# Ledger of designs, part 29: VHH binders against UV-B-induced protein At3g17800, chloroplastic

Target 1, 346 residues: UV-B-induced protein At3g17800, chloroplastic, of Arabidopsis thaliana (Mouse-ear cress) (q9lvj0)
Amino acid sequence: ASSASNDASSGSSPKPIAPLQLQSPAGQFLSQILVSHPHLVPAAVEQQLEQLQTDRDSQGQNKDSASVPGTDIVLYRRIAELKENERRRTLEEILYALVVQKFMEANVSLVPSVSPSSDPSGRVDTWPTKVEKLERLHSPEMYEMIHNHLALILGSRMGDLNSVAQISKLRVGQVYAASVMYGYFLKRVDQRFQLEKTMKILPGGSDESKTSVEQAEGTATYQAAVSSHPEVGAFAGGVSAKGFGSEIKPSRLRSYVMSFDAETLQRYATIRSREAVGIIEKHTEALFGKPEIVITPEGTVDSSKDEQIKISFGGMKRLVLEAVTFGSFLWDVESHVDARYHFVLN
Key: E = the ipSAE of ESMFold2; O = the ipSAE of ESMFold2 at other seeds; V2 = 0.75 times the mean of E and O plus 0.25 times the DockQ between their complexes.

## First folded at step 17 (VHH; framework vhh_gefurulimab)

Design ab2 (from ab1 with T28Y; at its last look DockQ between E and O 0.73; V2 from the best seeds 0.00; counts 0 for: grease 27.5 > 24.2, SAP .678 > .668)
Fold by ESMFold2, look of step 17:
Structure ab2 (fold): chain B 346 residues (1-346), chain A 119 residues (1-119)
Amino acid sequence: as target 1 above (346 residues)
Amino acid sequence: EVQLVESGGGLVKPGGSLRLSCAASGFYFSDYAARWFRQAPGKEREFVSGITSGGSTTYADSVKGRFTISRDNAKNSLYLQMNSLRAEDTAVYYCATYRLTYLKQYDHWGQGTLVTVSS
């Protein structure tokens, strides 16, 4: 909601540390600290969360006043909506700033917004193809699942990363967003897996629950659960998992995931907060632009002309690994913030 | 809570004017395309007008030149200025918002406001 015109009129913009520009007062403050004094970001975030808590406590007093006879109910409802929008935006931007901080701590630069006015070659992947830093950020078991995800997206091209392709920009954005959700899911499941693995190796501490279930339809169950989830369904519909099933390497985390009943798997595949969903959507839009829609004379909504981009398979791998890492960090950041300022309602 | 609340409906004489409003809450209205639909008694719901998040407008042939859609993102509000009203414009008017993201689509509807055009 920031005024981009005012930012441009104030002089040359320094290279942004992330594609999404923060607009709230808290977000702009944290963006400055992220660049100038990154070691102070945790303290600045705690300050902002305390302010949010104070505002929420004060809002309870205002809500009680709105229920008193003789007050302007319409005015109080409008004020409450404005305050809720401000609170939601502030919280979203705190979460985003913390995710960006995790990338900075890992010494991984986020990919910048995809721009058609860049290199004359038309290729959009100007970022490095070396991904070793990203790969080290995940447990070995989680990375096996990430590898399988990459194999589904890239197919046999996993070993041919120098070749380039023309692909829909909309499709790349959809794959990116789905990969963020997948990273969120994987981190959530991996944390449970690592805890249970640790408890089972402790002397005398095992719960004795058997979690190793070999299911012949484990891959199909995963695809069915992902397909039924509205946040991931578009990704699964665009790639046939049956066409690549024989090339997917089995792993202990995959077996653990396939041992879940459908209800548990669906719950873990769901993004817990609307703020986290909003960040995924806004971050992906900052990278690839808003999906363009047109309202037809009949009143239906339709996609307008789709832009094609030129990207190497190595560039695509780098995007997907960043997306999964972003989702993994988002799970951790959401959990950290929820413990300090409760906002996850379900 | 996601909410769309229409207002400004009422009784008006043929040739008169009326301004409909739709107040949005619980989501960032500025990110959404918005549309007005209407449903006359005994008829199917029909498109009236739409405006994209970028401000591009579309009108049904039956209202072009008489109705003007607009939005005020600072107030989270959508408007329909209705001029030169006719008896055939009598209907319940619905506000709807739509957004497509890289994750999913969002489609929200109001409960409607009645417009009656009669002498």
Scores: ipSAE 0.712, ipTM 0.862, lowest interface PAE 0.7, mean pLDDT 80
Fold by ESMFold2 at other seeds, look of step 17:
Structure ab2 (fold): chain B 346 residues (1-346), chain A 119 residues (1-119)
Amino acid sequence: as target 1 above (346 residues)
Amino acid sequence: EVQLVESGGGLVKPGGSLRLSCAASGFYFSDYAARWFRQAPGKEREFVSGITSGGSTTYADSVKGRFTISRDNAKNSLYLQMNSLRAEDTAVYYCATYRLTYLKQYDHWGQGTLVTVSS
C-alpha cells in the first residue's frame, strides 16, 4: 500500500520513517522499534537474526524427516522453498531496517515516496535541498568521487540548482538505483583504501623503503570506465567525455581505484548478495512506484507509458546524495550482518 | 536456482478440457508477471494468455472465452484452464515470467508441456 505502516495513534497518523514499508513479522516489529525506541534496534536485530538461524536449522531437520519413506517429498520440498523465501524476505527487511537506523543516527530523513505535490510550482521535490549532513557522512576522498558522480549526472547545471526540469520518472528511478550501486562500490573501495593508508602510516619502513612518483596516467582509463556506466549516462544531458577531465577533481581514491586490474574492479562493482540487490529494487520502487508494465494482446511487455515529473536540480542532487549514502550504508550493514548470520555467497 | 516446470499436458479429444500448471521456484513469484505461450510444429511461438503481478489478465483473441489464466502466489504456481479444445490448440505450451525493476529486467522460461487435441 502507499501508506501501509503500523500506526499506533488513534487521533493522528505518524509520518513514515522510510518509503519502503516492511511487511514481514520481523520487519513490522523493527519498524515499531525504530519509531518508539530507536536505541534498542541493535538488540532487536540480534534477536531477529537468532530467530532466522533457528528457522534455518529447523528447516534442515524437516528435510531429514521428508527423506523418510512414506513422506510426500514433493510437498515438503515445496514447503521448504516457501519457508526459505520467507527467511530471505525477512533478512532483506532486517538489512533495510539497519540502513534506516543509520540514516536516523545521522539525523537525515529519507525522502518520501515521490508524488506530485500541492506546491504551486508543481515540483515533486518536497524534501529539503540542504545537503551538508549528507556531504559530511563520507571520507573526504570518497566525497571527491561522489562530487564527480554528481557532475556526470547533472552536467553543466551543477551551478544552477534552482533550475527546474521535466524529467522521466522512470529515468530518475534508474539514476537513483545506479547511484545506490555506486555508493556501495565507493564504500567498498574506500574502506580498503583507508585500511591500507592506516597500515602504511603505522608500519613505516625503518630499515629500507621505496618511493615512487604518482602519475595521472590512469585517470583517463578510470574516466572511460565511469562514463561507460549505462544508467549514469541516461541523465548526463550536459556532460561529455571531453568535459570529464577538466571538470573532475583529482583524488587519491580515484588514483587508488586506477591501480586495480579490470577483474578486481568488476568484482568490486558487483553487489555481493541477492538480498542487497532486492533492497535496492524494493526501496527504489517504494520511492518511484513499480515500473508500469502491461501485457499486450500480442504477448509483449510494454513499459513505454512513462510519467514525467518536475524536479529542481537541487532536488535531484539531494536524491543522488541520498542514494549514494544508502549504498554506502548498505555495504556496511551487509558486512555487519554477514559476520553474524552468513548469507553472502562470494 | 530459478526454475519453471510445466505439467498437465497430454492427449485430449476435441471439445475436452485440460488444466496446465507451472511451478515456479528460486525467485519471488508474486513479484512477476506470468504468461503462457504455445508453439505448434513448424510455426512461430505465439502468445496465449498473461497475468500481471496485480492480477490483470490478457488473452489472445484465438483463446478468449475458452481459456482462463490464474495464479496462486502462495503456491508459486500459474495455471491455464483450457476448455472447448480444438485441433488448432495442439502445441507445446510454455510458462514464462517477467519482472522489470529499476536495475534490470528478469525473463524466465519453462521447458514446455505438450498438448495434443485429436480424435
Scores: ipSAE 0.707, ipTM 0.870, lowest interface PAE 0.8, mean pLDDT 80
ESMFold2 (binder alone), look of step 17: mean pLDDT 87; pTM 0.879

Design ab3 (from ab1 with T28W; at its last look DockQ between E and O 0.82; V2 from the best seeds 0.00; counts 0 for: grease 28.3 > 24.2, SAP .69 > .668)
Fold by ESMFold2, look of step 17:
Structure ab3 (fold): chain B 346 residues (1-346), chain A 119 residues (1-119)
Amino acid sequence: as target 1 above (346 residues)
Amino acid sequence: EVQLVESGGGLVKPGGSLRLSCAASGFWFSDYAARWFRQAPGKEREFVSGITSGGSTTYADSVKGRFTISRDNAKNSLYLQMNSLRAEDTAVYYCATYRLTYLKQYDHWGQGTLVTVSS
């Protein structure tokens, strides 16, 4: 549990443990524990969740008191709204701290905020490119899907990781955020798949789905539902189970996903809580900066003020693997916290 | 619930002034760009003014020098000071907020407040 990695070394400079700075009192407390005593974070989180529950229960009683004659209803409702927003911010930061703790237990350092390069090459990716730890954090079936996702993003350059690309910083951030959503989705589906696999209740185990069109349609559908970016959502080279002797039972996770009807796929592709969406947005903004927008003279919104950055394909691979892992951890953390402090709608 | 509520509309004589307010709730207003639009009867909705989260302002040519947009993030409020009003400024005025994140865009609209400029 005390295993160290060269990726986690802090002896040469002060380094933040994560790109997002936590601002709430609970978040600052948890940040301190994450640095000093990371093994105590689960207990500290339980304490903070109990306090949140107490605060929420007390506000329910105060709402009943706001019906008493003589109170300023408008002012009281504004105060209640501020308290609800404070609880929501606190919950987001508790969830984020738990995700960071999972990375620390896996001995994987989060990539730092992308900043002006001090590297002579001009590259922004100064982080380590070793990915073995990240690869081992996922089931074999989930990793097959992650590999396909990487292939769509990196293309033929998966084997030429020292090459650099000049690419929009906005586009890299969008790919990162989409990859977080994809990891969240994959973990959700993989958990169901692994349970049904263990119970020997899986839909279809034959090569009956031989048509590339069917698999291409299903793949494009769920990638489009998970991703807002055409470059990630397009199914360009198709991984198919068409080979008679290349794939045997058990059912692959891809085939399992293809067995979902459209309504189920839509539900699984949706982030369950507004807090989880907020974490993805804030974490990605901490990494890449807030997207710059301009209000045009016509009154429309334009993102034309977009910085170009240099990043190696190896650096991009590490970013995408981290993003998928972050999403996977976020699903687990969201589920864990919801069981203790209900906040997930539907 | 996400809400944008405009107020301050009414009847005013040409050359007069009016201050519109838009109260935001249910979201972090300070993270959003905000804009005013207007729609006169029988016309398309048109841009009036905008202000980014960082405070940069933009005005339609028809209102430059007469209208001033401002925001108060502590009060979750957007304002439009309208001076030297003309009959052609008569319209329903809408408050709108916009935020782009790496996941999606958020676009919220109010229900509007009527401004009538008549002699």
Scores: ipSAE 0.703, ipTM 0.858, lowest interface PAE 0.7, mean pLDDT 80
Fold by ESMFold2 at other seeds, look of step 17:
Structure ab3 (fold): chain B 346 residues (1-346), chain A 119 residues (1-119)
Amino acid sequence: as target 1 above (346 residues)
Amino acid sequence: EVQLVESGGGLVKPGGSLRLSCAASGFWFSDYAARWFRQAPGKEREFVSGITSGGSTTYADSVKGRFTISRDNAKNSLYLQMNSLRAEDTAVYYCATYRLTYLKQYDHWGQGTLVTVSS
């Protein structure tokens, strides 16, 4: 994607609404509707989900009828794989289109693919650094957690957003993907928290009875679940290790999360569907390119060499806030779609 | 369900040839790097050859010039053409695939196929 593109017709192509291009027939259809008739997207999605359900019902019937002696098992397996892959792609692209719609409704444009810039500083971040729209999309309790996440990534540079760092593009992409995962987790927990708060059944009284041992255990469990993404820790070490912890503010949502047992916390930290994982991977690859790997003469895989990019801390903050928002929207969209076409297995 | 199934192993005389195949299913094989490893009785598993998703190949010194790795992404298949076989090439040969994403790494292994080089 060109960073200089606009809607002027004379010498430029239209700016894409999102970095990931949709390739399935359903995805291309939804992309057109997103641009031309966004008010029709919900109805178009419902039609596509009905078609998926019809195809699933037909495949169940055909599978039962197609058990014919002498059928080539290799060919049958290949056909079944093709159908499953097309179903997965279609469903992923429906999910992605709905996430993009949520960004459009919020009047927030997704950042374009990261590429070399004509900017005199050599920075890749040409997008606006004002993030108030993104910050307003989340509950106050969720935003406190997002702020702490930003503090872990940016460290002391939370207050110096104009400074520029030269950072591995691979590591920035890893932080982005981890931040999408974190946003998904936060939305999932926040929805439960907000519901229980409205119904006045929060475990606030049990928190007051906690001992220092329980606090230590809860903190260790929470840190294990959050730290399952080492990209965040490595990135913080690369830009600032000194700011860690000093700017982390206790929050009601953090306390609520610490009240979970380890099994519950692990379940909430897991992306529910393979399709949602696939969209996170494809979206991040659309932004940063596929990670490059080399096979060494010893037979090992080497991924340590990658492109260095220059990005301001304000640009980095914008990327992380977008990533968290993307994950938050993905949780809602996944749940919405699953209620209409059951695909989530756990 | 992720599967890697090797085939084409067997008994062959020294100086002979074999072509190993590995059929992949349950994932987008074209996105993966693929490698062949082998393990002789009483020895540790060792690298034989690899091919990236873009087609770049790598060979262990012991097989350079005798073995050729290739892939057919349309058939989700990996191949190893083994020429000028020697008794020391006797081993179980394993197919493996690898992909790195921004979220995780995927590392899949087959069950192996036996190659015996003997009179």
Scores: ipSAE 0.731, ipTM 0.882, lowest interface PAE 0.7, mean pLDDT 80
ESMFold2 (binder alone), look of step 17: mean pLDDT 86; pTM 0.871

Design ab4 (from ab1 with S30Y; at its last look DockQ between E and O 0.55; V2 from the best seeds 0.00; counts 0 for: grease 25.8 > 24.2)
Fold by ESMFold2 at other seeds, look of step 17:
Structure ab4 (fold): chain B 346 residues (1-346), chain A 119 residues (1-119)
Amino acid sequence: as target 1 above (346 residues)
Amino acid sequence: EVQLVESGGGLVKPGGSLRLSCAASGFTFYDYAARWFRQAPGKEREFVSGITSGGSTTYADSVKGRFTISRDNAKNSLYLQMNSLRAEDTAVYYCATYRLTYLKQYDHWGQGTLVTVSS
């Protein structure tokens, strides 16, 4: 009853490092290492990936055996499916552990599962309000886009983070998931943008014939502008200043993104691997609970009956910033693991 | 590879019984709500019965009391026990599964199994 620990009133209840609890043998091992010896996580992951690679290679040999006459094709297929499912779960949990590690390295605690509040205000957002760390984790161009994303979600309440709203828990979870996808997308395009920016600066690039002409012209312009600097009072250097400014003025990420056609934008906005999708779904369900659905007498599905929660706009901002950061880390982690254990189809 | 494979259809006399099965593969069946639909020749597809991941069942009025939906998550299977069959129950029966996540909805359909109720 009142003497039982129904929530955080016990005084020494351990707080989990992440809302999703890992269940595979590899995931449980990595969860332990994340807590006890976080600097060993990369080595532990490498070992788990090597084991996963070996398991996948050995199952390829068993698949050939199932093609041999006289074998139970149904049994071999069922066993192969079970092992493939286990490999997928293991890989998902490795990816999740690596994302959690990135949050730990940044000294940013993940928001815990949203639960009924014991706070006198009735709010569910008792999580840390340390947003400056989250904001520092992104390039200036990416942060500009994140700020615009926040403005769209929070609207006129960007300047009043202490006010509170009562909102559908389903809707908050959907905003969180969409923000994870947005962070994944932003990191993907930011990496392309930064690469293209670097290539335009380097002399003797891959398009030397065109770049050489532009470089020679640009160098002459720079030399002329520098030589005329001491006599600026009589010089109409606005043209040279415009040329210099245009050569140094980098493209904004927003403008870069807006240059994509709709098909390219849709493609880049999709999550590449099913494992990354699975992590986002499991993570958000760990945070907000599974969405409730009902099958109506007409046979349609209805999700409109869901829990309402009370959350401040500051709490919402923290959730969105975490979600974008989670997506950004997920892109990096997915790419890193794919380079070592190929699992992304394309 | 996501698959829903119906089986158990066939010819049955009025008043008879038949059990349909739907075998699911390539996804985590226990997280999904599952439904049976049917489509009679020349008619629109209609809802027959549904069962949530938590086990709550729903039936169309036309089949209530005669049909029983069930699921076996260990076997990744959905069932429809059809009793007291009538000529009006003649249709292709489709298995469908549905899951809502915070990212998207998943809506999977089988190819159907023919049930014919006639003398």
Scores: ipSAE 0.761, ipTM 0.890, lowest interface PAE 0.6, mean pLDDT 79
Fold by ESMFold2, look of step 17:
Structure ab4 (fold): chain B 346 residues (1-346), chain A 119 residues (1-119)
Amino acid sequence: as target 1 above (346 residues)
Amino acid sequence: EVQLVESGGGLVKPGGSLRLSCAASGFTFYDYAARWFRQAPGKEREFVSGITSGGSTTYADSVKGRFTISRDNAKNSLYLQMNSLRAEDTAVYYCATYRLTYLKQYDHWGQGTLVTVSS
């Protein structure tokens, strides 16, 4: 029973339910349902997916009509491209609405767009730093991997969450996006792991399953994202040589991941759909703003004037946990939608 | 599929004008910065002009005041108006687009169009 949500007396909420605002007709419809009658979102999504399927089938019939003499084939192809782009945007927004719904069902508010702070400290992290709800949303084995991910990002500062750092806004957004990808990957692998655990098919039935080498692509992608971003000042300092190796605690899920051949691991580390990639990019741009670039007189791209922000380690932890959870939900939502409207090619 | 197709190249006399076009397809052009590069025979590719997604323009010193870059996002097109052409402007001209996201960089290139300035 949800008896705590009350907004009848205020007229309008000061914060939207999600940083990315949906613009397609389907997206705007779903946004209204998310606010007014969230229990109807599944039915509304099914309606929108049926409409997408009808529009896809109708577009196939129009291609047959384009072969009729008198039809400008160049113009028809331009119109078809426009409709394909609109279908892609609509599908992206359906996926996003479903992810937002999952956060609402978990009673977890998404962090709002990062903006200049009015706080005396100048910190941008106005969001709550209590993270227990986010931590409980994942299987114990998945959470162990998430904890290791946090240890790599925060380093020795895992126990000092009130400390603040000044860091590139671009780099925070990159860490967020990488954490979304990591959550997507972890959920994908965890689902396979949990199935195989139920069937007792797991590689190595002993407690020593963790003997695998630390060269999995998923781990490498995560380590590359952290290591290749030297602008993570205090966070980079928190990921010391001792902290990096010593604070990583092997788990049975990690050992399972290390048992994959390189081909399988590469496939699992890849986002399956263009729409899911697009949502990650649009969501992070809604949170952090579009990365600013300039073109130098030499013709090179320069992003070195990126804005610096102040953020506490607790605020950063909350941001990373949300990002991992977002990725985890995105995997589920993508799979759910693909089962009803086939759009994933692999 | 991503495509950048340059057109409008040709033979012109010194002092003449030429307008290059680049048609983009298969991606959201308005989110990208766009640039023109050129490569003369036996030389390295060099920057000519660029325009950000927000419309800010940059020009190489050798073309300032003579060339004008513009974009039409509704037509997914990039343009280079080339005036007061000189023999040194003879080159293959390439269209390129660039976008930085929090996930990765996107960098797309066309195949080029030849501009020859000669009498």
Scores: ipSAE 0.752, ipTM 0.882, lowest interface PAE 0.6, mean pLDDT 80
ESMFold2 (binder alone), look of step 17: mean pLDDT 86; pTM 0.871

Design ab5 (from x03 with S104R; at its last look DockQ between E and O 0.45; V2 from the best seeds 0.69)
Fold by ESMFold2 at other seeds, look of step 17:
Structure ab5 (fold): chain B 346 residues (1-346), chain A 119 residues (1-119)
Amino acid sequence: as target 1 above (346 residues)
Amino acid sequence: EVQLVESGGGLVKPGGSLRLSCAASGFTFSDYAARWFRQAPGKEREFVSGITSGGSTTYADSVKGRFTISRDNAKNSLYLQMNSLRAEDTAVYYCATYRLTYLRTYDHWGQGTLVTVSS
């Protein structure tokens, strides 16, 4: 007998590959390639970046913007602003397309826009449970930091993920955005940490491995000595660094981060480009809707009537892991694009 | 560069009208709520009127019925039509824009335009 597929096109819009819909000509082109031929996205991006560079070089040769007829000056400023806005939007959408492509390479679907659910539980979290893939995308040291981040957000409910909470959608979106920033920061510092670890470990590994059994005995002696004398810590630190490095170097990213001065930490905690900030904001608004504000009769801004949503702790964990991964990918993508079309100011 | 430039201020007699304009540049004006504030000499800055990105308007009680706020997103412009002006409306009028995102707030201010209502 015939199938029930009389008219599939009349049923619904196609499922979007990502919650943010790209609007620029370059973004729409890349969106089509992401669906049809994702392996071609890097080449298509290179083409778009070459066009952006050509446009920037041509803009630098426009002398008429310096003339002083009154109407022409205003028109030139408006035209220049429009071109800068289009350049920024194009670059933002290139970054987003590359991040989406990285999720596709990892076989992880991005969660869809959060909307009121017809689900029997009333929960908004209907997205796939692909947490294992997300957990495997990061270095072990980076994941230790991600795990701590999750513990801070979820509390004791790390082991009780079926429990649900009713919570402000605004707050969920803010946690998501903060987690994107955290993933960006973590990847930035992890990249430096992994390079430093590789350079320090590899040259000495063979010699130290020959004495690993003796160093294990030295480790026991070291622990006993440190326990008995508080001033031995400086001496034991020197010996333990050399001794511990032969078996497995401590890989705690947390300790590495603590070695940075405040200026370096502040620089690393900042998103380098306005375009990357813009994509984080647009992506989170695509997921959770624009935050609604009202202007009170007193002139103040009020967002206290934000929508409440029901979400499981497992759903929250999935959101946070995706957000951290998004930030991590954004760091890589931003660096890649900047090497080919310079736009990062910091 | 982010910039808000007010214009249309001047001297007007009581009962008269003025239309203030604010031209925005360096950011996507349509994403922002916009407000007018005013400050008379020796006084605190006070709210006059606001309009959200969706077009909802709010007025201070002292100007309701006399002032009308509007925006033209295609021209990145905010307007304040001021009718039935009184001496008490004399102030420097400031344009301000506000946006809330999941990362942070954006709050931009103009330099102001002087409105003087006197005989």
Scores: ipSAE 0.773, ipTM 0.893, lowest interface PAE 0.6, mean pLDDT 79
Fold by ESMFold2, look of step 17:
Structure ab5 (fold): chain B 346 residues (1-346), chain A 119 residues (1-119)
Amino acid sequence: as target 1 above (346 residues)
Amino acid sequence: EVQLVESGGGLVKPGGSLRLSCAASGFTFSDYAARWFRQAPGKEREFVSGITSGGSTTYADSVKGRFTISRDNAKNSLYLQMNSLRAEDTAVYYCATYRLTYLRTYDHWGQGTLVTVSS
């Protein structure tokens, strides 16, 4: 994580473009291009993925050689494992670089490593509080779900963003990571939702529009007819059909999600690749530091040495919106790369 | 695939020594805290010793001064040097690893190795 002195007056150490530092040769190369020639990142990534594919194809040839009599299979397997680990590290860093690029294209700076700055109050949230760009990066239906997520996290303080709280750094990091997972899930579901809407509009659109208009008017006519009967009016009196239908508009994406069976929902709620999980863990540890743990004499793990931080509710909102956006971008980036270099197994 | 394999257990007389090993594979061992537990017949599993990823050690009172935990991250291995063994140390010894991230906890267990201390 960043020290209290982000600037080195003796040198030219510019602020990093993202909290996680990339360490593989490909990652270091992409980090340089992200800063110097960001328009070249897609081409550079394509070259790196071709290299990964070539390396993986060469490993397949080596495995064929391992079938030859007299080969030292223990040494061959150790070399193959080392190469596979290097490819996985490289792929993680390519994926991360692409997520960072999407933030740069959106003109949204990632929050730097979280620590008290030179702020006299000790607040960690010195970053910009305007979040309109982050809010506009998502479909309207997805944003409704993001807003509900924010309401769950911030509670009654959703309307009082200047208020400050002291809260566990561990808990803030956990909320961030959970929000990344949620953004990944939401993008996955929203992408399916938007595709299904497009298919319904394209084929038979005029006929489907006519049917949907007739059903909407038929429903309103049915509700009016039902309300005119005393016995049915008593049934509707517990929950007014007109008030329920006119005053409360359910989220279209929420309704779509609620229509999934449990197996589909569980599948969509999981992160598809080990590489994506690794990115989330490394990114959050770069932001918040590795969680400190102590082993007690009873043998339990204790994280009570957890640092407390001061953060405004506006700062927290900014973190959560970034986290959801990060997860959304990660889904897109994972899918894009998987089409070029297959690595998603589930 | 995640795997923890204990070895080095056996029969030893009181006052003797044993060195237990635990070989880790399928994950980045250096990121994990590691612990030894033991379970004697008819008793609850109990903590023996632990070592954090940073090398800080902790011992149960019953083994302090007699047992030494160590790790070799280059070999993905955890060790327990057990000296001055007593009949009460007879148990199945389990290697366990633990990692806390902001996403989840990772808690892995070995199958255990039997240590018998008998005259």
Scores: ipSAE 0.768, ipTM 0.894, lowest interface PAE 0.6, mean pLDDT 80
ESMFold2 (binder alone), look of step 17: mean pLDDT 86; pTM 0.864
ESMFold2, look of step 18: ipSAE 0.766; ipTM 0.891
ESMFold2 (binder alone), look of step 18: mean pLDDT 86; pTM 0.865
ESMFold2 at other seeds, look of step 18: ipSAE 0.770; ipTM 0.893

